# VH-VL binders against Uncharacterized protein 5: the designs that were tried, part 22

Target 1, 153 residues: Uncharacterized protein 5, of Haliotis asinina (Donkey's ear abalone) (Ass's ear abalone) (p86728)
Amino acid sequence: SNLQCKIAGGGELIPIRTPEYRAWVPLGEVGLNVSDSKVLIFAARSCFGAHILLQNNAEDFKNAVYEIVIGGMKNTRSGIRQCVGCKFDEWVKDKALNCRFFNYFWISWCGDEVWVGHGYRPPHNRILRYKYENQPVINAASVRSESDTYWAL
Key: E = the ipSAE of ESMFold2; O = the ipSAE of ESMFold2 at other seeds; V2 = 0.75 times the mean of E and O plus 0.25 times the DockQ between their complexes.

## First folded at step 11 (VH-VL; framework fv_livmoniplimab)

Design k4 (from j1 with light chain Y91W D93S; at its last look DockQ between E and O 0.82; V2 from the best seeds 0.00; counts 0 for: pae E 2.3 > 2)
Fold by ESMFold2 at other seeds, look of step 11:
Structure k4 (fold): chain C 153 residues (1-153), chain A 118 residues (1-118), chain B 107 residues (1-107)
Amino acid sequence: as target 1 above (153 residues)
Amino acid sequence: QVQLVQPGAEVRKPGASVKVSCKASGYTFTRYYIDWVRQAPGQGLEWMGRIDPSGGSTKYAQKFQGRVTMTADTSTSTVYVELSSLRSEDTAVYYCARDLQEYGFDYWGQGTLVTVSS
Amino acid sequence: DIQMTQSPSSLSASVGDRVTITCQASEDIYNYLAWYQQKPGQAPKILIYAASTLQEGVPSRFSGSGSGTSFTLTISSLEPEDAATYYCQQWDSFPLTFGQGTKVEIK
């Protein structure tokens, strides 16, 4: 977008591991606060299925969320959906992840859309966009994964 | 809060058809797939198929292809499974379930017992 | 089609016992496996998805393990309310398929 928006974080990257157990890890609990931000840039090393949940608050897993799935379905698709586990509102074929190396991604909820892209220079390499039906307030984010995943946030 | 409501029982003769309803409430109906699973007396669970309620697209288990039709009515938040050319082997409890894909089937109807006997 | 085979078909155990149920897939299904509990006269209820991830609200005495073709559901200390039939289910590919079930009885 044309709008300047704050990127979450501001220090050294925070390492997180999510095993195949797929428990959500609230980013606020590991020191990353997104409440005054509109962009999240991160890296992941994973074979498949890196999930990011954008939330009104860290306890909201149902009513005010967007789930972004990077390299879902055995690293064949990435997508955006308005609820955990529901149908994707937007998806593309995407072999996004690498088992041995970190790849970078970004998510933006700046403006009136959710955008997802590859790399660390939004809005470059955008692969997904979804226009809100109702503009959300995003104050928290959480991560989980389908395979053992190392994150740098 | 999320509920899938089905009728309790249906009785049919061999050769007839049956149409079982599943009324969804407590969530946005068109955002989730619905699957149908049946269970014959004393037997395990058998997946029949999946429907996308928004567009009506379906996937059926090959065993039922040609005899099964799944439909959805978005105005009433209801899915249906219709099974034709009934045989005694079709006697079973028919469940609808909300499909969260990689997260499994999280809510189930209580089932409809379809009895086929002459 | 992916065949799911559970073992044992039934078992009887006392309250407090550790119970182990296995599930074998005919093909590699990665970790795309769920476990369901079905009590008599009721619909199935999901316990575990992704082979080992406990559903919210499920007691911690339940656990799952395995990947590939071999999977295990464990109840660390059997409670009276755990008397039920347990099913594994793969969601790797269509048609979705269930194991035959394992009936767990108390006594």
Scores: ipSAE 0.489, ipTM 0.819, lowest interface PAE 2.3, mean pLDDT 90
Fold by ESMFold2, look of step 11:
Structure k4 (fold): chain C 153 residues (1-153), chain A 118 residues (1-118), chain B 107 residues (1-107)
Amino acid sequence: as target 1 above (153 residues)
Amino acid sequence: QVQLVQPGAEVRKPGASVKVSCKASGYTFTRYYIDWVRQAPGQGLEWMGRIDPSGGSTKYAQKFQGRVTMTADTSTSTVYVELSSLRSEDTAVYYCARDLQEYGFDYWGQGTLVTVSS
Amino acid sequence: DIQMTQSPSSLSASVGDRVTITCQASEDIYNYLAWYQQKPGQAPKILIYAASTLQEGVPSRFSGSGSGTSFTLTISSLEPEDAATYYCQQWDSFPLTFGQGTKVEIK
């Protein structure tokens, strides 16, 4: 309903390329600070497997709070999990990505839930939600991908 | 640190059953799949199946269907594989492994040698 | 079932040699392939996932390449401790399957 929480960024979109399954790219290192924000809006052009890690600590890739996978499993599913590579806590059938065109997505950790949706107008077109037991402090985010991916963040 | 601990060896007669344990530590047990993989002496690796420890749901390789049962005990963070109607060709080392899906099997137990004596 | 075929079945090489092992899948598995190393008397150890991504702590002399149906593991300069059997494994579909293994020996 009402967008009460701050959206990350607020400047020019930051272009990023992530080659097939390479190291996580910390968004803080490319100039996007999420530490005072609760919403991330972005675009990706990719054949499959766009991964976003929401982190308590910018340098910790092992104890991340949440991994969001958009268009995983050959662009057939999107999901939320509480650790890298563990079982999904919430997932949906979702052909989210396109090899030749940017599609828009949003992630919100405003309030007591994590939401994921299509488009650039949260909370519209929400496809996933997960309620956590304690409200996490998210100070950083990172990206990687299963296929060669172009991002605008 | 992540560890998967298995007993070293088991001996059984043909026609019996064996139940091999795998005790997990160092991570949230119910959040990861565990797979079982066996290796006959001098042979390669053979996937047997996967278990979701939280709900007990399983997926088995077709060749073991009807003879294999995998279970989990969340109170002890332990998974089990039970193989029935044992034959001499079931003699193998049985490994458990933590399954990170698209990230592979990142931690393995040291294996349990099951010997089926004639 | 997806059949994984490795080549060669065994090889013998000298310390410092470049070693190449190939793995062929019977169907397109995209980049859902892992490589494992198994030393005598030990459990397998993952080296590479997603066809080309090196696991943390694995020496940089190991590398992987390929996608689709053809994949390669390369050891750029063989070390004595690399004597082992190497397995490829697909994670594209059930049942999960391994190649038959490639035994690498030091001359």
Scores: ipSAE 0.519, ipTM 0.842, lowest interface PAE 2.3, mean pLDDT 90
ESMFold2 (binder alone), look of step 11: mean pLDDT 94; pTM 0.950

Design k5 (from j1 with heavy chain S57E L100M, light chain D93S; at its last look DockQ between E and O 0.91; V2 from the best seeds 0.00; counts 0 for: pae O 2.03 > 2)
Fold by ESMFold2 at other seeds, look of step 11:
Structure k5 (fold): chain C 153 residues (1-153), chain A 118 residues (1-118), chain B 107 residues (1-107)
Amino acid sequence: as target 1 above (153 residues)
Amino acid sequence: QVQLVQPGAEVRKPGASVKVSCKASGYTFTRYYIDWVRQAPGQGLEWMGRIDPSGGETKYAQKFQGRVTMTADTSTSTVYVELSSLRSEDTAVYYCARDMQEYGFDYWGQGTLVTVSS
Amino acid sequence: DIQMTQSPSSLSASVGDRVTITCQASEDIYNYLAWYQQKPGQAPKILIYAASTLQEGVPSRFSGSGSGTSFTLTISSLEPEDAATYYCQQYDSFPLTFGQGTKVEIK
């Protein structure tokens, strides 16, 4: 775990469903505030394409954002990019998701890097890291998916 | 505002080469792929290839492999497609487009008409 | 290469009509399909991505449906400005390929 960095949440898991390619769902609107934390731990059940956007502000979809794609490209890779839809700055081969079962993931923006990993015990099982060129202020997060996805946050 | 600006027309003889430019503005040029698509008069759209402007990495449709070269100049935010050994069937409008991957091609240049005639 | 086949090649319809254009892929492309509109003398403009998601600024009379190999673009009530050629395009795998186009004319 990150001793210096607070994990978002702390209550019962918040269930969210994102149907295929609907509008971004701001996590603040479903009761999960990330503004005072640096780590998000969650589970997702999905065939492919779970997207998480780290934002300066819940309405900012252009500036000071990072898009994390878990199980993109039909569940063959995961990656981090600095804008919605642009090229990945970092990616790995990754069959991260399962259509029938929830798998756990974590994202950290603690310190000077964005990290992504599998499981529920950061920093264990890290699969991605990206050192900021310009350190962002992250106060919000939103989710979206390429396929029908159930989240537990 | 995102814009992709191309020259209006080019004329060449069979056997020559043509290099068509596409100048991007209104966004960070090196963060997005650019694709080239051509359209012969009265016909449909044909994908030619994709370039990563930051490092120059390309992917070409196989039918153009060996005749097509795509390059980028980050200092001018400009992408080029060059087609060699031109034939009359290469007469077409050549479009550049910003590639948003999962989100499709969101902005297109106005097209450059390349005419190959003797 | 994934072949994209549109039907019909052309159609003529009256203002207010419901117009349906179909697109068949030669293999499963999941939902990685876009629809573009092209008016004479202009570049294509994206209408729909991911088979069914409307691009920002596109009128709500346009809709898309389908997955796998069969896809449909629908104009619920045709307007005069919708006279154009419509293309489907798969982006599941390289080379990216387009349908041959459907020309829509107003009677």
Scores: ipSAE 0.577, ipTM 0.853, lowest interface PAE 2.0, mean pLDDT 90
Fold by ESMFold2, look of step 11:
Structure k5 (fold): chain C 153 residues (1-153), chain A 118 residues (1-118), chain B 107 residues (1-107)
Amino acid sequence: as target 1 above (153 residues)
Amino acid sequence: QVQLVQPGAEVRKPGASVKVSCKASGYTFTRYYIDWVRQAPGQGLEWMGRIDPSGGETKYAQKFQGRVTMTADTSTSTVYVELSSLRSEDTAVYYCARDMQEYGFDYWGQGTLVTVSS
Amino acid sequence: DIQMTQSPSSLSASVGDRVTITCQASEDIYNYLAWYQQKPGQAPKILIYAASTLQEGVPSRFSGSGSGTSFTLTISSLEPEDAATYYCQQYDSFPLTFGQGTKVEIK
């Protein structure tokens, strides 16, 4: 692949469940540290609305750098935005999630862009890319979902 | 810190137009939608429409299509709703609210009472 | 348009009572349902979004439940400051629509 940045994790996958719209689950609290990484690969089983927050501070959930929404709008679109709940900077049509089966995704903040794709082989199957002015250092990530979601990280 | 400031009252005669302002502060104005909701005296809440302040794109409730115009001025961080051909049933408090999409309307202006009377 | 119907239209209850307000949508709105509280002379204030998620700073005596077409707001132990009108609102599809309101009074 042409994506040469470090991938988070390296052990057995970490199972997480996020019930509908509960508090953000910081990945550091469940043993996944992204501070030395530029790529996150994961799986999710969900009907819709898997949210990933990339953060410069592990304890700040109000000033997110990027919120990535996979299978938003009732599993019809995925997108990237610079704040929780604000307008998306980039959307695509995307029926990404499945209520009964895990699907794989990846997110990269390698270089000066944020990329999102399907599968477990970045940069294959990229669906989103966005270049942000002055991309900050990402030190943490958290997850949340619009529907009951099982994650494997 | 987030605040939406509206004038307290406006008075108009039937057939006139009114333009109500909503000044935003404490956040990046162009990154969030603003919605307008009205409430006739003693009645419930009625959604009028939504504006994207960055480009001025709008979505109006069909009931108001053709009579309502929403605009934004990014230099003053202000959104406006204008309602034309006013009738007595347009008498209401007009609220602006910050629209957080799947997270609901988190901040509201205190409302502007528009009275339409002859 | 999606019709939102609240029940009851009004109620009167004592401090400490459990209060339950229901909201029925005419179509499946998934969990895209918010509850707002409005006191006389004030703007509405969000209590709950996504049917069951408490807004930051809202007391834990408030809770929401339901999905699809049937939703409930519960006040587990009514306080004097809870006297207000409560509105449900769907935000699944345009036009966004509100229930007609439920006025809660303290006996």
Scores: ipSAE 0.604, ipTM 0.867, lowest interface PAE 1.8, mean pLDDT 90
ESMFold2 (binder alone), look of step 11: mean pLDDT 94; pTM 0.956

Design k6 (from j1 with heavy chain T30D, light chain S52D D93S; at its last look DockQ between E and O 0.82; V2 from the best seeds 0.00; counts 0 for: pae E 2.2 > 2)
Fold by ESMFold2, look of step 11:
Structure k6 (fold): chain C 153 residues (1-153), chain A 118 residues (1-118), chain B 107 residues (1-107)
Amino acid sequence: as target 1 above (153 residues)
Amino acid sequence: QVQLVQPGAEVRKPGASVKVSCKASGYTFDRYYIDWVRQAPGQGLEWMGRIDPSGGSTKYAQKFQGRVTMTADTSTSTVYVELSSLRSEDTAVYYCARDLQEYGFDYWGQGTLVTVSS
Amino acid sequence: DIQMTQSPSSLSASVGDRVTITCQASEDIYNYLAWYQQKPGQAPKILIYAADTLQEGVPSRFSGSGSGTSFTLTISSLEPEDAATYYCQQYDSFPLTFGQGTKVEIK
């Protein structure tokens, strides 16, 4: 059985909006540090295209990163890929987002896989899993979106 | 440093075929789509198709169906577009571009001028 | 196929002017629209993707707006190096299609 994995954050949810921040918004710069954790739970209100980048460090947008896309392709697909904008390594049909309401999601890089799910109770409602080709070290995360998105992290 | 390198020019007679190369460097080649776009002299840009270099799967514009073939060689990090049964209206600059999907085409080759003439 | 129509076909403006170029799609393409700049003898260069998102390294005088079927590229203060042809491109659905181009000249 798995050992406990630490969830990022520690209390009050951090609200951000990503149409004013078309560049990646590093979560460390808004007060959320993932370097000592293996799980991120968050909520998003968005029509489509909520993107989360898991990074070796906050400046690394090319190497040793995973991009998780929630509600991509006009809110029809969610997926995991090993580089920004490249082909998905894993994806599913997924109408994950809602323009009017916040939905919860979680991402885990605990153990030897990346998992993605719906809701706020990992590992419940897992929709994606991807086994590492090489064990990454994840010390940072960033967000951006294809449509106007409100986040609670 | 991402680069897409193409030959400068090719000359062919009507009815022949041409195969234009695009050599990629500075990134993990088979993780990204490559698209081909052409531009006739004095004209705008025309999308020809997209290739997934890892499996060779393609999507072609209907105008080129039956005349175009796109291939990739992962061992040399090179994609190719081949156009058959050439006509004078196929004279154009042929560009390859790295396709980042929702992030657009971020890097382009310098283009290859294909001239179809007697 | 989605037709992309640009206006105007060409324009002439002075350094420092605000320049606007419009692009109309024949059907809803959401925000899957890019703008490219092309100078003579060069490959196109991306300026904007997702209708309004500035590519890294592109000067902040460039901006994009719009969604659905109507889109605008704005140069807030024209510089001499901005003389070029500008193309919009939809990438919502295949085949990917470009507008016919807008040539921007310095007076």
Scores: ipSAE 0.521, ipTM 0.835, lowest interface PAE 2.2, mean pLDDT 90
Fold by ESMFold2 at other seeds, look of step 11:
Structure k6 (fold): chain C 153 residues (1-153), chain A 118 residues (1-118), chain B 107 residues (1-107)
Amino acid sequence: as target 1 above (153 residues)
Amino acid sequence: QVQLVQPGAEVRKPGASVKVSCKASGYTFDRYYIDWVRQAPGQGLEWMGRIDPSGGSTKYAQKFQGRVTMTADTSTSTVYVELSSLRSEDTAVYYCARDLQEYGFDYWGQGTLVTVSS
Amino acid sequence: DIQMTQSPSSLSASVGDRVTITCQASEDIYNYLAWYQQKPGQAPKILIYAADTLQEGVPSRFSGSGSGTSFTLTISSLEPEDAATYYCQQYDSFPLTFGQGTKVEIK
């Protein structure tokens, strides 16, 4: 069935480019608030390595975070991990990104799992699911990339 | 604070084996890869291999295949590298490092000097 | 195996000088390149990952650039504590490999 949780944002899509920086870009700083929502839908145009961090707050890069990597390992894998740069807790082979075209993705932290999928109609095309070991409180999200990336959020 | 603690030195004779420990603290041990890197006196750095501490899965540099074994003990948060059939050219400082994959090696042990002499 | 070639092998420079060290990969490693600093008697310390991204706590006088096969570490204004050996390292593919090192001395 369809997800019951609130989708972040709405209205006009927010364009972001992550060209030179692999530093995290907090979505709150560009006007996207995820604090009362459980689903993020976005598009990215990138050769590889689009990263999304789900956070308790925008300053938390150490504890209570989930890093989602779309098209990692030079666009061969996507995965979910509980810490920045640690081993994936769940991953799949996935050639998710395209250097020339935007592709859509969604992330859900609704309920007791985090889900990741392709497209803009969650829960359709889910590719990953991970059941929390400890229920997080997610109030912020940030993005970064391994290659020059254009985002629409 | 993340720390990787190694013993200072080991001495062995040619043909023997050595097992060097690396004890981790300040983070969730089995969530991160650990790599081993050695450095002969006055020389550069040489990657030996990587271990996944949770499952014990390893990747070794071909040069060491057949002589190197990496293991982990999650109950003590300790990784080991064992090198067998030692020769004098294995004399080096052996480092462990936490491997963050696309983010590089962020923390290193202080190294263990292994000396192989008759 | 991917060969990493650094130049120069050593250099001597004055405090305040701009220092440039280069690293050449034998094949495309994208931006999967790190720079490490090693002082005598110490373990290496990461300065830069992903070719150009400064590790937290590293002084802003350090910077990195490049992609593909050619990479540069720059110290914009040399300080006495920067006397060390610097290594580049590719982490695109196994086996992971390091450059031979560049020793930087204060003259």
Scores: ipSAE 0.633, ipTM 0.878, lowest interface PAE 1.7, mean pLDDT 91
ESMFold2 (binder alone), look of step 11: mean pLDDT 95; pTM 0.961

## First folded at step 12 (VH-VL; framework fv_livmoniplimab)

Design m1 (from k2 with light chain E27Q A34N; at its last look DockQ between E and O 0.89; V2 from the best seeds 0.75)
Fold by ESMFold2, look of step 12:
Structure m1 (fold): chain C 153 residues (1-153), chain A 118 residues (1-118), chain B 107 residues (1-107)
Amino acid sequence: as target 1 above (153 residues)
Amino acid sequence: QVQLVQPGAEVRKPGASVKVSCKASGYTFTRYYIDWVRQAPGQGLEWMGRIDPSGGSTKYAQKFQGRVTMTADTSTSTVYVELSSLRSEDTAVYYCARDLQEYGFDYWGQGTLVTVSS
Amino acid sequence: DIQMTQSPSSLSASVGDRVTITCQASQDIYNYLNWYQQKPGQAPKILIYGASTLQEGVPSRFSGSGSGTSFTLTISSLEPEDAATYYCQQYDSFPLTFGQGTKVEIK
């Protein structure tokens, strides 16, 4: 996209499950390629702690990444951080998830910021934004969760 | 490659203060919390507090509130814990650890033995 | 403060034995529990976070289970190098607290 940022996945949703605290699930391994995209729209059904990792390398889970946590701390906060497990650079009070129902979310790394929002119509309902310190190249994404989580990606 | 380096030992008398250093290397110092954990001889682990090295924001266990100060020096990538009004029961090994929050303490210093005796 | 109680306080087992250590929290901590191993004269080492997830490089003979208030660390087949003290630690709320430790010795 020259003028607009491409949404990953071509509109078809891929169901996956992440058991609590299992290894990261690379989205490329389930057929979702983000290397030519700048926006991810998805749904999750979860009690708390849905984690999304934006990566420059599909095999790197430690460095040069952005971790987005939705409904962390027992579904009380959401945030963006520049490394797995490091302190949040941006966070908000957010009761984002539901144990019984899928809720929708979107993440954008279009331009010079990472944005996170509720719903399926970016940029509406944006709850977080973080301006890059250094412009990253995002070629991959992965997911995991603190509680048993069903995703539609 | 991540390392947290501490001095080996310190000796103090009751009523004095001690300041223990922890020098970090191999990662971006200001992006991660560092926690202090102590262990009295023959005893278990006791969490003392956590510091955000970038702004110096801290959280202390209530037991130490008023006696403990944690600081950071970003120019040397070093955190410090200072404990004042020392008592004999403060004799312990003091560890610093890198805090990954929901992913646990992944790297620890080798510990500093602080001995408080008259 | 959340009290973490481990049992047993110590045990002695043979190489190849299955070893089980339990940890009880004084209130619901969900799955916000870590396990650490500490060998004599060394700093602790993280084994498991989130009650059940092995840290990178930790042998698969270690496993963790439980949620709520009751948690278990299992060594499926004890090795000589597993002689150590094991600690559970909750991270649900401040202050972070550890169990009192379980010392595992080889017969």
Scores: ipSAE 0.716, ipTM 0.895, lowest interface PAE 1.1, mean pLDDT 91
Fold by ESMFold2 at other seeds, look of step 12:
Structure m1 (fold): chain C 153 residues (1-153), chain A 118 residues (1-118), chain B 107 residues (1-107)
Amino acid sequence: as target 1 above (153 residues)
Amino acid sequence: QVQLVQPGAEVRKPGASVKVSCKASGYTFTRYYIDWVRQAPGQGLEWMGRIDPSGGSTKYAQKFQGRVTMTADTSTSTVYVELSSLRSEDTAVYYCARDLQEYGFDYWGQGTLVTVSS
Amino acid sequence: DIQMTQSPSSLSASVGDRVTITCQASQDIYNYLNWYQQKPGQAPKILIYGASTLQEGVPSRFSGSGSGTSFTLTISSLEPEDAATYYCQQYDSFPLTFGQGTKVEIK
């Protein structure tokens, strides 16, 4: 990372499976602590719709700080929004996911923006940026998916 | 708590227009789409369109294109649907609903009965 | 436009029965399907989104399944309060479209 911010996790990837449209899986419950970090790097193998929720509080799924959707709408777009299911504040056309193979992604809330990119070397291959007015307090993250998804976090 | 409040009923003659309101409260109005769905007596649900309350961009079902206009007033947190050149087949209950996209329509107004009688 | 066809159009069943309602789409809609319940004089209420996911507060006797073009809503053990009309709705593409409805009555 060259974002000058701490990356979550200890380098050993944590495997998670999210069946389609099941409950959010809090990353803290599987041992990934994001409260001291500003960058999340992960891999996902999925046909479409990998969702990541950045949260002030691990128990708050209604008032998320940000929902990031990778390969939403049949793997045609990725976006950032300020609440679960609300309008995207930023989105791009993006065929990000692969049903057969893991692809890498990263999310940063390090600077004065939320960034999303492809690969495992932020800030390379950034696809989204959203400038916030005030630095968000992010202490937790959770994942879910629209299709059956395997994660390495 | 989230609420969508609509007037109960409107009566019009054929050829007139009607404008139905939907006042939102309990959430940040401009962050969510609002959709309009109508239901003729004894019939099923029919999607009419969606509005982005921020800036007012819309998507209409082709069946209504040219007769329907949806608008939003952010100062009152209210969306409107206006249907022109009314005919008897436009008699229906008109619902507004908050649209969470892939999570469905989570809150609905109680509906406005629009009656068009010749 | 994507046509959504429900079957049956109505049914009558006893408390405790397993009830199955089907919905067919005229083209592949993946899992982009919702189910709504509407009781007389009320607005619809979402039951299931994403073909299979129960909305918060929906009793576990409701379940949904399917993908592609064929979908099923199941009530595992019918209760008196389940008497209603049920609608499927696709959200794969505009215009959003509903099935014609299935009226469920208690006999």
Scores: ipSAE 0.693, ipTM 0.889, lowest interface PAE 1.3, mean pLDDT 91
ESMFold2 (binder alone), look of step 12: mean pLDDT 94; pTM 0.957

